# Designs tried in a protein design chat: VHH binders against Endo-1,4-beta-xylanase 2 (XYN2). Part 15

Target 1, 142 residues: Endo-1,4-beta-xylanase 2 (XYN2), of Arabidopsis thaliana (Mouse-ear cress) (o80596r5to146)
Amino acid sequence: NIVMNGDFFAGIEPWYPNGCEAFVVSSDPFSSEVMSADSSSGGYVVVTNRKETWQGLEQDITTRVASGMNYTVSTCVGVSGPFNESAEVLSTVRLEHEDSPTEYLCIGKTYASRDKWVDLEGTFSISNMPDRVVLYLEGPAP
Below, E stands for the ipSAE of ESMFold2; O stands for the ipSAE of OpenDDE; V2 stands for 0.75 times the mean of E and O plus 0.25 times the DockQ between their complexes.

## First folded at step 7 (VHH)

Design v1 (framework vhh_lunsekimig_d3; at its last look DockQ between E and O 0.25; V2 from the best seeds 0.00; counts 0 for: pae E 14.5 > 2)
Fold by ESMFold2, look of step 7:
Structure v1 (fold): chain B 142 residues (1-142), chain A 118 residues (1-118)
Amino acid sequence: as target 1 above (142 residues)
Amino acid sequence: EVQLVESGGGVVQPGGSLRLSCAASGFTFSSYWLYWYRQAAGIERELIASIYYSGSTNYVDSVKGRFTISRDNSENTMYLQMNSLRAEDTGLYYCARDWRYDSPMDVWGQGTLVTVSS
């Protein structure tokens, strides 16, 4: 599992929000956002104020990956909101290049609900090492 | 270098069938969501079907039960099987990749024309 702090025991680091707001809470996930935490742990992260599906938590993994290697990403997610009991949550890797367009790899998908924490697992490999590799979690369409 | 090329359009009578193909190159085909859009004359391009990397599919109500989207990752090709065609299905059919991630970077083909007329 290449994800650091996937249960958020030590707060949000190294995760950070992209185009949205995020904070660690101890209970009461009452919003239409993606949450990522192990329910057996003491905390989780709530992501709010999303306007696009790709807005969520991300983690720079550039120093932890190499080309030609296979990686597995695993974390635990849940969602909250007034509309659905089940929502699509995605994991995606973006490959940022200094002088080329950003490439996106969609590596995992699961369906999560308020009542259930579920595993989000994905695998990927990188053919050519970019300047920056970012893993991020995406929630349901706003 | 990313490219999508549609083919398989043509003229058919109402109630007929066509199978559209979308050949892809320049990206990891198996990792992307793929879409079919339709544009009738004087109307904005509309989403009609989608297929996710997992194989999960979605359809707009007007084509449910008549159209089937599928993908062949070994051939880097997406398909749209169109059955029970109606005159209102006439238009340019486009395949597309993940336009929501980077709207200015959307990849579209030039479209393949489907004409349903008797």
Scores: ipSAE 0.000, ipTM 0.133, lowest interface PAE 14.5, mean pLDDT 68
Fold by OpenDDE, look of step 7:
Structure v1 (fold): chain B 142 residues (1-142), chain A 118 residues (1-118)
Amino acid sequence: as target 1 above (142 residues)
Amino acid sequence: EVQLVESGGGVVQPGGSLRLSCAASGFTFSSYWLYWYRQAAGIERELIASIYYSGSTNYVDSVKGRFTISRDNSENTMYLQMNSLRAEDTGLYYCARDWRYDSPMDVWGQGTLVTVSS
């Protein structure tokens, strides 16, 4: 498994919020931002105070992926806030290079209605290993 | 060599339309977020539209409903369809690529001039 702590029983780590705030919830209420959970649900993380669509929960998976391998990532996501329509949620793998521009792989996409959980699954493969590989979810515009 | 080249600018009357193009070369086009900026005389350059690797788009309020950003990955080209043009849309239009998602743009085109005048 390339994704660690998918059920958030042990808190947020090694997930971390990028440019926003995040906290683990064990109870029901939907918050006003993107919520993320792995398929093996034990709790979920609320992501809030985002300023950009790409800000959210991230996990560095550099040490758990290899070139030429095929990986599948499954998540359960939800959105909350002043939405009148379905909001797009993306699963992205960011390939960071020390000496070259960052590359982005959109590995999955789903549309989430307010206050409803939906599955998000994607696959990816890396041809040449970068210096850092980060998995993260993109949500709707704040 | 990484390069972006804008084209399609010109003079149009208010209410008219233009289609700008941004031709990219030297990098994996489909893997990057791309942006349209514009700069009017005496005003700081402003971001007006973005299109992500997934095709998701965003717009500033002043161009919503009038401008459409799109990309053709097979042609390594990004477009900006501008309809219902206004005098305040006059300016030099740039396409740009980011270095990193949270970093300043690292690649800019030379710009293409759009003039909206009666």
Scores: ipSAE 0.009, ipTM 0.234, lowest interface PAE 9.0, mean pLDDT 86
ESMFold2 (binder alone), look of step 7: mean pLDDT 80; pTM 0.792

Design v2 (framework vhh_8pnl_2; at its last look DockQ between E and O 0.01; V2 from the best seeds 0.00; counts 0 for: pae E 19.2 > 2, unsure alone 63.2 < 65, placed apart)
Fold by OpenDDE, look of step 7:
Structure v2 (fold): chain B 142 residues (1-142), chain A 118 residues (1-118)
Amino acid sequence: as target 1 above (142 residues)
Amino acid sequence: QGQLVESGGGLVQPGGSLRLSCADAGFTFSSYWMAWYRQAPGKERELVARIYYSGSTNYADFVKGRFTISRDNAKSTLYLQMNSLKPEDTAMYYCARDWRYDSPMDVWGQGTRVTVSA
């Protein structure tokens, strides 16, 4: 498995919030903004205080992926807040290079309605390994 | 390290339309966030519109449906369709793209001037 701690029973690590705040919740109620879990087991992470859509929960998966392999990432996501319609949620693999522009692979997309969990599945393959590979979810505009 | 070149600016009357273009020399155009900024005389540079790698878009509050950002990946070109232009839209318009994740919008064009006047 390329994604670690999908059930969040051991806390948030190795997930980390980028440009926002995040905390683990063992049960509902539905909180604000973006919540995610790659394996629905009762626990989830709430992401709050985002300033940009790309800010949220991330995980470095550099050491667990190789070039030429096909990977599938499955997550369960939800959105909360003043949304009148469904919000787009993306699963993205960021490829960071030391000496070249960062690349973004949108590996999956779903639409989440307010206070409802939905599945998000994505698939990706890397031809040439970058210096760092990061998985993260992009939520609605704050 | 990349180069962006804006075009399409000019003088138009209030209520008129312009279509700005931004040519990108990059190879992975679809992997970048792209945006239009503007800077009016005596004002700070401000975001006008942004398009993410997924194609999702975001607009400044003052746009109010008047502008549309889009891109043609095959042509490596970013566009800003501006309708219902107002005098307060007069500014130098810049296109930008991210270079690194931790330093977005590090690549800027030289800008194209838009003047809205009766």
Scores: ipSAE 0.006, ipTM 0.239, lowest interface PAE 10.0, mean pLDDT 84
Fold by ESMFold2, look of step 7:
Formats: sequence, C-alpha cells, structure tokens
Structure v2 (fold): chain B 142 residues (1-142), chain A 118 residues (1-118)
Amino acid sequence: as target 1 above (142 residues)
Amino acid sequence: QGQLVESGGGLVQPGGSLRLSCADAGFTFSSYWMAWYRQAPGKERELVARIYYSGSTNYADFVKGRFTISRDNAKSTLYLQMNSLKPEDTAMYYCARDWRYDSPMDVWGQGTRVTVSA
C-alpha cells in the first residue's frame, strides 16, 4: 500500500481536503480519563461541505511513485448522513501535466453505508511520469 | 442481547502469557470494528487495542509490543494475545464492538478476569 495514513488513525496528515472541509473525529474523546493520561486516540476524518462527487480528501504521492511500476492502494471508507443504503465511493489518481490536460485513472470503487466501514482497494501503474500525481477519494452525490 | 462472550482469562505468573477470545455468533462480525478494554479495581476502563475490518490495528502506549489483537472473521472471533505479562496488567478485560469509531462502544461483553501474580 502506497498511501500514508490510509486508515486515518494518525489524524488527517498527509491528507488534505480539496474543495470541501474536513475534520478529525476521535473515537475515544475521553482517552485521558479512560487511559493513564496518554494522548493516543483512534479516529476518522469527516468530509463536509461537498458540492461535487469528486470533492474529498487527497494525497500528493508524486515522490513515492515511479513509471513502470505497479502499485496497490488500500484505504478504509464509510458514508454518513441521510443515506440508509449503499453509496459508491471511488479511488482515483490524477496525473497533472504542465503542458497538457490532467489525466484521470479510476483505480478502484466500492459501496459504503452508514452501518460499516469497508475497504477500498485498487491498483495502477504509470507509463510516463507526470509533473504531479495525486490520489483522491470520490464520494456519493452531495 | 449479551452476544459478546469473553474467555481465556485466569491466573498467570509475571512474564507469562494468556490468549483472550471473544465470540460474536449473533452478529455480522465482519462489518464491525472491535476493541479490547480493561479495568483494574478502583480505576476507569481504558482502551487496550482496536482492530477494524481491514485488519489495521491501534494499541495503547502501555502495550509496547507485548499484546497482539487479531480477528478471524470466518469464526466470528476476536483475540488478544498477551505476552510478557506484568502485575499492572491485572484487570477485568472487556470485548467491545461498534460500526463507528465513536465513544461509547455500542455493545460490550461481561468481561474475563486476568490476574498476574507470583
């Protein structure tokens, strides 16, 4: 797995939101009262204020990939809100070029619900190294 | 609806090992993230370890590589392998589950007692 912090147990870094807002939710907000005053916590990132399906968390992986190699991406996703049924979540890599239009690779998809976390896995390779490689997550329609 | 059942607790010498088990035959085990907590007499309940569907794990700092959480989705069973046990590990150990990472956990077991004493 090429992504850093793919399950978000270390907060949001190095992920950042694109065209939306994000915040960390600790799964144990009283950890200092439950544990011997340690600071560790598990958690997840909530993405809000999305207006398009492609707006979500992204991670710049340019320095961690090379052309001609195969990569596997794995992360854990879920959906909240008024949906009680499966919603499509995609993993996409965009290849940014200084001199040409951005290319998009849809590398994986899954269906998530409010009742469980699911794995989103995908694979990809790059034939020609672009100027920037960004992995991002796409969610259901807002 | 006490569908989490812990087992494997007992009396053990310092430096010894125990393997705790938690059975969840009444739910779709593979859809939940799960955790072990412990509570010593007169203390608050504290997180020991978490595991979620992907197999990713998170441990409290005091574990320091001595404990290993794992799951067997085919058998609907959660495990905690405890090695190099110390007297301060003496506590009631609880299995818990939830479909979200929030507190408090949705379902708890009744606990299994671990005592580390010479």
Scores: ipSAE 0.000, ipTM 0.094, lowest interface PAE 19.2, mean pLDDT 69
ESMFold2 (binder alone), look of step 7: mean pLDDT 77; pTM 0.782

Design v3 (from u4 with S31R K54S F58N R97K; framework vhh_8dlx_2; at its last look DockQ between E and O 0.04; V2 from the best seeds 0.00; counts 0 for: pae E 22.4 > 2, framework grips, placed apart)
Fold by ESMFold2, look of step 7:
Structure v3 (fold): chain B 142 residues (1-142), chain A 118 residues (1-118)
Amino acid sequence: as target 1 above (142 residues)
Amino acid sequence: EVQLVESGGGVVQPGRSLRLSCAASGFTFSRYWMHWVRQAPGKGLEWIGNIYYSGSTNYNPSLKSLVTISRDDSTNTLYLQMNSLRAEDTAIYYCAKDWRYDSPMDVWGKGTLVTVSS
């Protein structure tokens, strides 16, 4: 698993928000209700103030990848909001080039609902090493 | 009461470096995540980065090459090192305390003004 802290056990590191806000919850704020009873003893990260689907947590993995190798990404995700249908969550890698357009690889997707943790898994490889490689999570439309 | 006091701002020339400090009191500094945020004149808030109680850092990708966040738990002080300053880095710089379940960055300092001009 190339992503560090994919289940957010150690807080947000090395994840950071992109165009949104994020904070770590050390205990479940819903702990007085049944919907939060199955949370692990660790914390999680809440992403708020998203304005676009692609805004969410991201992680620069440039120094951890090389061309010609296969990588597996695994992280745990959930969504917060009205208790309705599940929401699509994507894992995407963007390949930034100094002198070429940014390339986007959608490497995994899953469906998450309120107070339920699901695994988001994906695989990818890079044929030509770009200047920067960033893995990020995309959520449903705000 | 929880209190954050930024310092180290002032007028600097482009290309120079500047180190900002944030003195914390009224809470156990070593147990909390801290943020730096800035606001340029007439603009919205821009997140610079954070530092966890472990010392690990995250940065706004657009600023990552220009800034370094550190902390000294023995003096309850948060630092922001800024390098190769440009005119667009002129802003009020705030530190903020994190660790609220209902709202992040619940306590903010008064801010310190950094003006980059020649």
Scores: ipSAE 0.000, ipTM 0.076, lowest interface PAE 22.4, mean pLDDT 69
Fold by OpenDDE, look of step 7:
Structure v3 (fold): chain B 142 residues (1-142), chain A 118 residues (1-118)
Amino acid sequence: as target 1 above (142 residues)
Amino acid sequence: EVQLVESGGGVVQPGRSLRLSCAASGFTFSRYWMHWVRQAPGKGLEWIGNIYYSGSTNYNPSLKSLVTISRDDSTNTLYLQMNSLRAEDTAIYYCAKDWRYDSPMDVWGKGTLVTVSS
């Protein structure tokens, strides 16, 4: 598995908020009042105070990916706030190079409505390994 | 001890230019990517951009036309050139040392205040 701590049982790490705030909401697996939690999830992360679409929760996956391999990333996402319409959510892999411009791979896309969780799945492959590989979710315009 | 010290901030009129400096010490500066980040009053952190070993740069698309990041490895100094400053550019500006894995910015300076006012 290239994504660590997907269930947030151990807190937010190694996820980190980029240019925003984030906090873990613990879920009771036996509570029907928790909107997002399936029986296998320990909680979810709320991302707030974003100023840019690209700001959000990130994870460095550099040491867990290799060239020529095919990877699938699955996540469950939701949006909150004064939304009357569906909002676009992207799954992106950022490839950072020492000697060349950063590349952005949009690996998945979904549309989320307020107070509803939706699945977001994407796939990617890297031909040449960059210096850093970062997975993050891009949300709607703040 | 790893240390970053920003300088060059102050009060400036709209339309003017300003160059900030970040003096690095306690680590091999030339071996790390460096970042600029700012925080306006009452707002969250905003990523400005970074610079790699080679001098290649990445910028926040919303700020790209107004900023230039550069570095001088011989003096362990990071620079942020800002042009055509606006009132909304008022913020504390921080330089940050990159950490290549798990955390993008592990060390921050104390920041320098830039106030754009007529």
Scores: ipSAE 0.009, ipTM 0.301, lowest interface PAE 8.1, mean pLDDT 86
ESMFold2 (binder alone), look of step 7: mean pLDDT 82; pTM 0.830

Design v4 (framework vhh_7nfr_2; at its last look DockQ between E and O 0.07; V2 from the best seeds 0.00; counts 0 for: pae E 13.9 > 2, placed apart)
Fold by ESMFold2, look of step 7:
Structure v4 (fold): chain B 142 residues (1-142), chain A 119 residues (1-119)
Amino acid sequence: as target 1 above (142 residues)
Amino acid sequence: QVQLQESGGGLVQPGGSLRLSCAASGFTFSSYWMSWVRQAPGEGREWVSSIYYSGGSTYYADSVKGRFTIARDNVKNTLYLLMDSLKSDDTAVYYCARDWRYDSPMDVWGQGTQVTVSS
């Protein structure tokens, strides 16, 4: 799994918002049972004020990838929205080149609902190493 | 909070030089293209220059090419514009901006710094 902090145990870093707002929701500080029993009790990140489907959290993974290697991405996602509606969430990698158009790889897809956290998994490889590799999450229409 | 703050503007004689700075905070500076845009009184915004996230490639409007130099320091989270051979037509408020070169208009802007070139 190439993704750092994919369960957001350590807050938002190294993730950052792209064209949206994000804030950390910590677990209840008085819930000692959760902290003692679950190492992942660090909370989650809420993304708001998205205006386009591709706006969300992203992570620069340039220094952690190389051409010719296979990588697996895994993170845990959920959405807020209308009752009983599931929403498509995508994992996408963009490959930014200095003097060439950016390439986009859709590497994973899942359907998330407000009642469940679901895994979003995908795999990818890079044939030509670009100048920047950015992993990002795309949500449903705002 | 995401912020950009320009400095270094002022009054300069024609043919003079100025160096603008833009301090960035609240985001991962090294992950973005950065741009300078200027706006003269009563005019629309004019793109001036852009720089790749690493600083490896730079781009200039024809009106400033050869006279202006864009640079960045990803350790200090600072964008620069070195302006040489200034002309009266360069009088404007200069903004730095975070640039989404691949899909969107520039999304975060500084407050601007006034550059005035007068004889």
Scores: ipSAE 0.000, ipTM 0.144, lowest interface PAE 13.9, mean pLDDT 71
Fold by OpenDDE, look of step 7:
Structure v4 (fold): chain B 142 residues (1-142), chain A 119 residues (1-119)
Amino acid sequence: as target 1 above (142 residues)
Amino acid sequence: QVQLQESGGGLVQPGGSLRLSCAASGFTFSSYWMSWVRQAPGEGREWVSSIYYSGGSTYYADSVKGRFTIARDNVKNTLYLLMDSLKSDDTAVYYCARDWRYDSPMDVWGQGTQVTVSS
């Protein structure tokens, strides 16, 4: 598994908030009869005080990926706030190079309605390993 | 020039089926996510479905899940929307949209095709 602590039973690490705040919650405030995601996921993380769409929860997965391999990342996401329409949520892998521009791979996309969990699944492959590989979710405009 | 052109809309009875097509030109079709968005009379635009670059991943609004199927042919530069079990609430103008690529959101839209579901 390339993603660590997906159920957040051990806190937020190794996830970290980038340019925002985040905290773990053990209960589900989105309680809905129409759920596409597995309810056995455990806790969830609330991301708040975002200023940009790309700000959110990140995880460094550099040591757990290799060149030429195919990976699938599955997440469950929800949005809250003053939304009257579906909000776009992206799953992105950022490839950071020391001597070249950073690359961004959008590996998955979903559209989430307010106060409802939805599945977000994506796949990716890296041809040439960068110096750092980071997985993060991009949410709607704050 | 970048262009999207929808076709396949029309009048159909409830329970009927339609297949929409969207012809893309002027850009590398296979390098973009593609989406369908619809707008009913007096309503805002509603996301319907999206499809990954290679077509391996598809996403649907809850209102159309199980009834609609999005597909693409990257050789023909064409996006499809198969609509089954149509309902009156599906009546709308359906738009094809070029979706995200790297840092680009939905930035290209077709003229739309009218879908009317009525008995």
Scores: ipSAE 0.000, ipTM 0.256, lowest interface PAE 10.8, mean pLDDT 86
ESMFold2 (binder alone), look of step 7: mean pLDDT 84; pTM 0.854

Design v5 (from u4 with F58N; framework vhh_8dlx_2; at its last look DockQ between E and O 0.01; V2 from the best seeds 0.00; counts 0 for: pae E 18.5 > 2, placed apart)
Fold by OpenDDE, look of step 7:
Structure v5 (fold): chain B 142 residues (1-142), chain A 118 residues (1-118)
Amino acid sequence: as target 1 above (142 residues)
Amino acid sequence: EVQLVESGGGVVQPGRSLRLSCAASGFTFSSYWMHWVRQAPGKGLEWIGNIYYKGSTNYNPSLKSLVTISRDDSTNTLYLQMNSLRAEDTAIYYCARDWRYDSPMDVWGKGTLVTVSS
């Protein structure tokens, strides 16, 4: 498994908020009847105070991926706020290089409506290993 | 002892430019990626950008046109050039060392305050 602590039983680490705030909660503020995740009872992370779409929860997965391998990342996401429309949520792998510009792989996309959990799944493969590989979710415009 | 010390902050008028410095000591500076981050009063942390040890840079898209990050490995110094400063650029500016595997920023300076005011 390339993603660690997906159920957040041990807190937020090794996930970290980038340019925002995040905290773990054990109670679901959304309708539990709409949950599609198989391990939803473990808790979830709320990401707030974002200023950019790319800000959010990240995890460095550099040491857990290799070139030429195919990976699938599955997550359950939800959005909250005063908006009535569905919001786009992306799963992105950021490839950071020492000698070249950072690359961004959008590996999955979903649309989430308010107060509902939806599944987001993506796949990716890396041809040449960068210096750092970071998985993060990109949310709607703040 | 690993240490980062920011300098160059102060009060500046809108439209002016300012260059901040970050002096590194206690580690092999040239081997590390470095970041600039800021925190405006009452706001959360905002990532400005980073520079890799071979000089490649990445920026917050919102700030890209207004900032330039550079480094001098011979003096163990990181720089943040800011142009056309605005009131909303008022913040404490931090430099941070990048730990490339599990923690993006493991060492921080104490920060330098930049106040943009007419």
Scores: ipSAE 0.014, ipTM 0.288, lowest interface PAE 8.6, mean pLDDT 86
Fold by ESMFold2, look of step 7:
Structure v5 (fold): chain B 142 residues (1-142), chain A 118 residues (1-118)
Amino acid sequence: as target 1 above (142 residues)
Amino acid sequence: EVQLVESGGGVVQPGRSLRLSCAASGFTFSSYWMHWVRQAPGKGLEWIGNIYYKGSTNYNPSLKSLVTISRDDSTNTLYLQMNSLRAEDTAIYYCARDWRYDSPMDVWGKGTLVTVSS
């Protein structure tokens, strides 16, 4: 898994909102040995003020991927919204090229609800390395 | 440019209280989780506790009755209040910024020495 800060223990970075607002709601690590290993506790991010399905959190992964390699992405998602008990959430990679149209790879799909967090998993590979590789999450229609 | 500077250390008598400060600069302080960590002479690092975005705190269970962590986002300052100090609390006290990328505590201050004696 190439996703950094997937539990948001270090705040929101390297994630950032695209066309929406985001804030962190934390949970606590709780041990005298927290310095000796990665914490199993963390937080989550609430994304608000979305106007389009593709607006959500994203992460630039350009420096962490190479062409010709296979990658697996795993994140944990939940949703909220009026009149919607279960909603489609997508994981997408966009490949930005300086001199050609952006490519979009839909790499994973799940259905999330307010009653539990679910895993969103996907796989991808890149045949030609673009100028920028961005992993992002797409939520249900606003 | 990102810097953390601890202050408020010194020599204190057993049973007294001491408040340490950590001045932050070069980043958006209110968006980061912050930690206090200490290192007693000849020992490894010991985590004291943290304070999350918007003020939630968590403490080392062994130190919970001794310490209180707070933050003032208007002055970019992290605080550690220590009460009922003992000789075993003698240590260098560090503040640290939490980042999950490659290292959960990516920026550290130089530390401030607290000596509990006499």
Scores: ipSAE 0.000, ipTM 0.093, lowest interface PAE 18.5, mean pLDDT 69
ESMFold2 (binder alone), look of step 7: mean pLDDT 84; pTM 0.848

Design v6 (from v1 with Y35H S50N S54K; framework vhh_lunsekimig_d3; at its last look DockQ between E and O 0.01; V2 from the best seeds 0.00; counts 0 for: pae E 15.2 > 2, placed apart)
Fold by OpenDDE, look of step 7:
Structure v6 (fold): chain B 142 residues (1-142), chain A 118 residues (1-118)
Amino acid sequence: as target 1 above (142 residues)
Amino acid sequence: EVQLVESGGGVVQPGGSLRLSCAASGFTFSSYWLHWYRQAAGIERELIANIYYKGSTNYVDSVKGRFTISRDNSENTMYLQMNSLRAEDTGLYYCARDWRYDSPMDVWGQGTLVTVSS
């Protein structure tokens, strides 16, 4: 598995919030801007105080991926907030290079309604390994 | 000066076609992920399509099969080919650059109006 700690029983690590706040919850209620989990195990992470769509929970997966391989990432996501319609949630892989511009791969997308969990699945492959590979989810505009 | 300028909007009948352009200047065009957004009256602006440096594309479901996003790095221009237009496609269309690591969506065009009506 290229994604670690999908059930969040061991805390938030190695996930980390980028430009926002995040905390683990063992059970509902649905009360955050973005909730995410890479597996349905009862625990989830609440992401709050986002200022940009790309801000949210990230995980460095550099050491767990290789070039030429096909990977599938499955997550369960939910959104909360003043939404009148479904909000788009994206799964993105960021490829960071030391000497070249960062690349972004949108590997999956889904549309989430308020207070409802939905599945988000994506696939990707990397031709040339970058210096760092980061998986993260993008939520609706704050 | 960093700038994006949309063009190509207009009035068309349902089922018609339009081709939007987004001309970029003042930055390394080929280094940015680019996006098309649209905003209908009374509705929040929404992402409808984007294109990677190397040409890979993504679309929202509502425009899949009808819209095609493309880019010409040699001309610093991004395009949106819109076919089979519907009334619900009416709105202001914006292009934006995405430099997510440093400054995501930090540059927007002024928008071009697309009106689909009988």
Scores: ipSAE 0.010, ipTM 0.209, lowest interface PAE 9.3, mean pLDDT 86
Fold by ESMFold2, look of step 7:
Structure v6 (fold): chain B 142 residues (1-142), chain A 118 residues (1-118)
Amino acid sequence: as target 1 above (142 residues)
Amino acid sequence: EVQLVESGGGVVQPGGSLRLSCAASGFTFSSYWLHWYRQAAGIERELIANIYYKGSTNYVDSVKGRFTISRDNSENTMYLQMNSLRAEDTGLYYCARDWRYDSPMDVWGQGTLVTVSS
């Protein structure tokens, strides 16, 4: 797993929002206090003020990947909102080139709900190293 | 009303100590993560420490080992003990209640100024 700071215990770095707002929350959204005397630093980031599905948290991973290698991305996601319906959440890698259009790789997809965390897993590899590699999460339609 | 009020800021020499307080009211204090942020002049606020509702703490590297966050749920008060202060610690210090998924409001204090001067 090439994702840094996946438990958010030190805030959102190196994650940053793209076209939205983000903050770290400390509340345990659905765990029983009886089940754990000491939590393992449970935390999560809330992404708000999204206007497009692709707006969410992203992380520049350029220095941590190389061409010809296989990588696995694993994160936990949940959705908040005014309804109980499951929502589609995607992970995507974009490959930015100085002189050509950005390429997008679908990494994985899952369906998240308000009352539980679900795993979002995916794999990717890069055949030609671009100028920048960015991992990002896409949420449901705003 | 939900309120946070910081106090304890002041002027201190390098190597000195200060203790900041954050008095909270209007919400169930014991169920939230609480944060300290700081803002130096001309730059954005940065998280420096937080404390989980069950007591676990996190610190950024620049303050680790020098600052201690704590909370007293019986007094609805969070503290930041600042030791071995450096000039780079100068700034406006804010306490904040984090968002919960069932209470999506950001709550910040007004800030307390800490100046570390030689």
Scores: ipSAE 0.000, ipTM 0.110, lowest interface PAE 15.2, mean pLDDT 69
ESMFold2 (binder alone), look of step 7: mean pLDDT 81; pTM 0.803

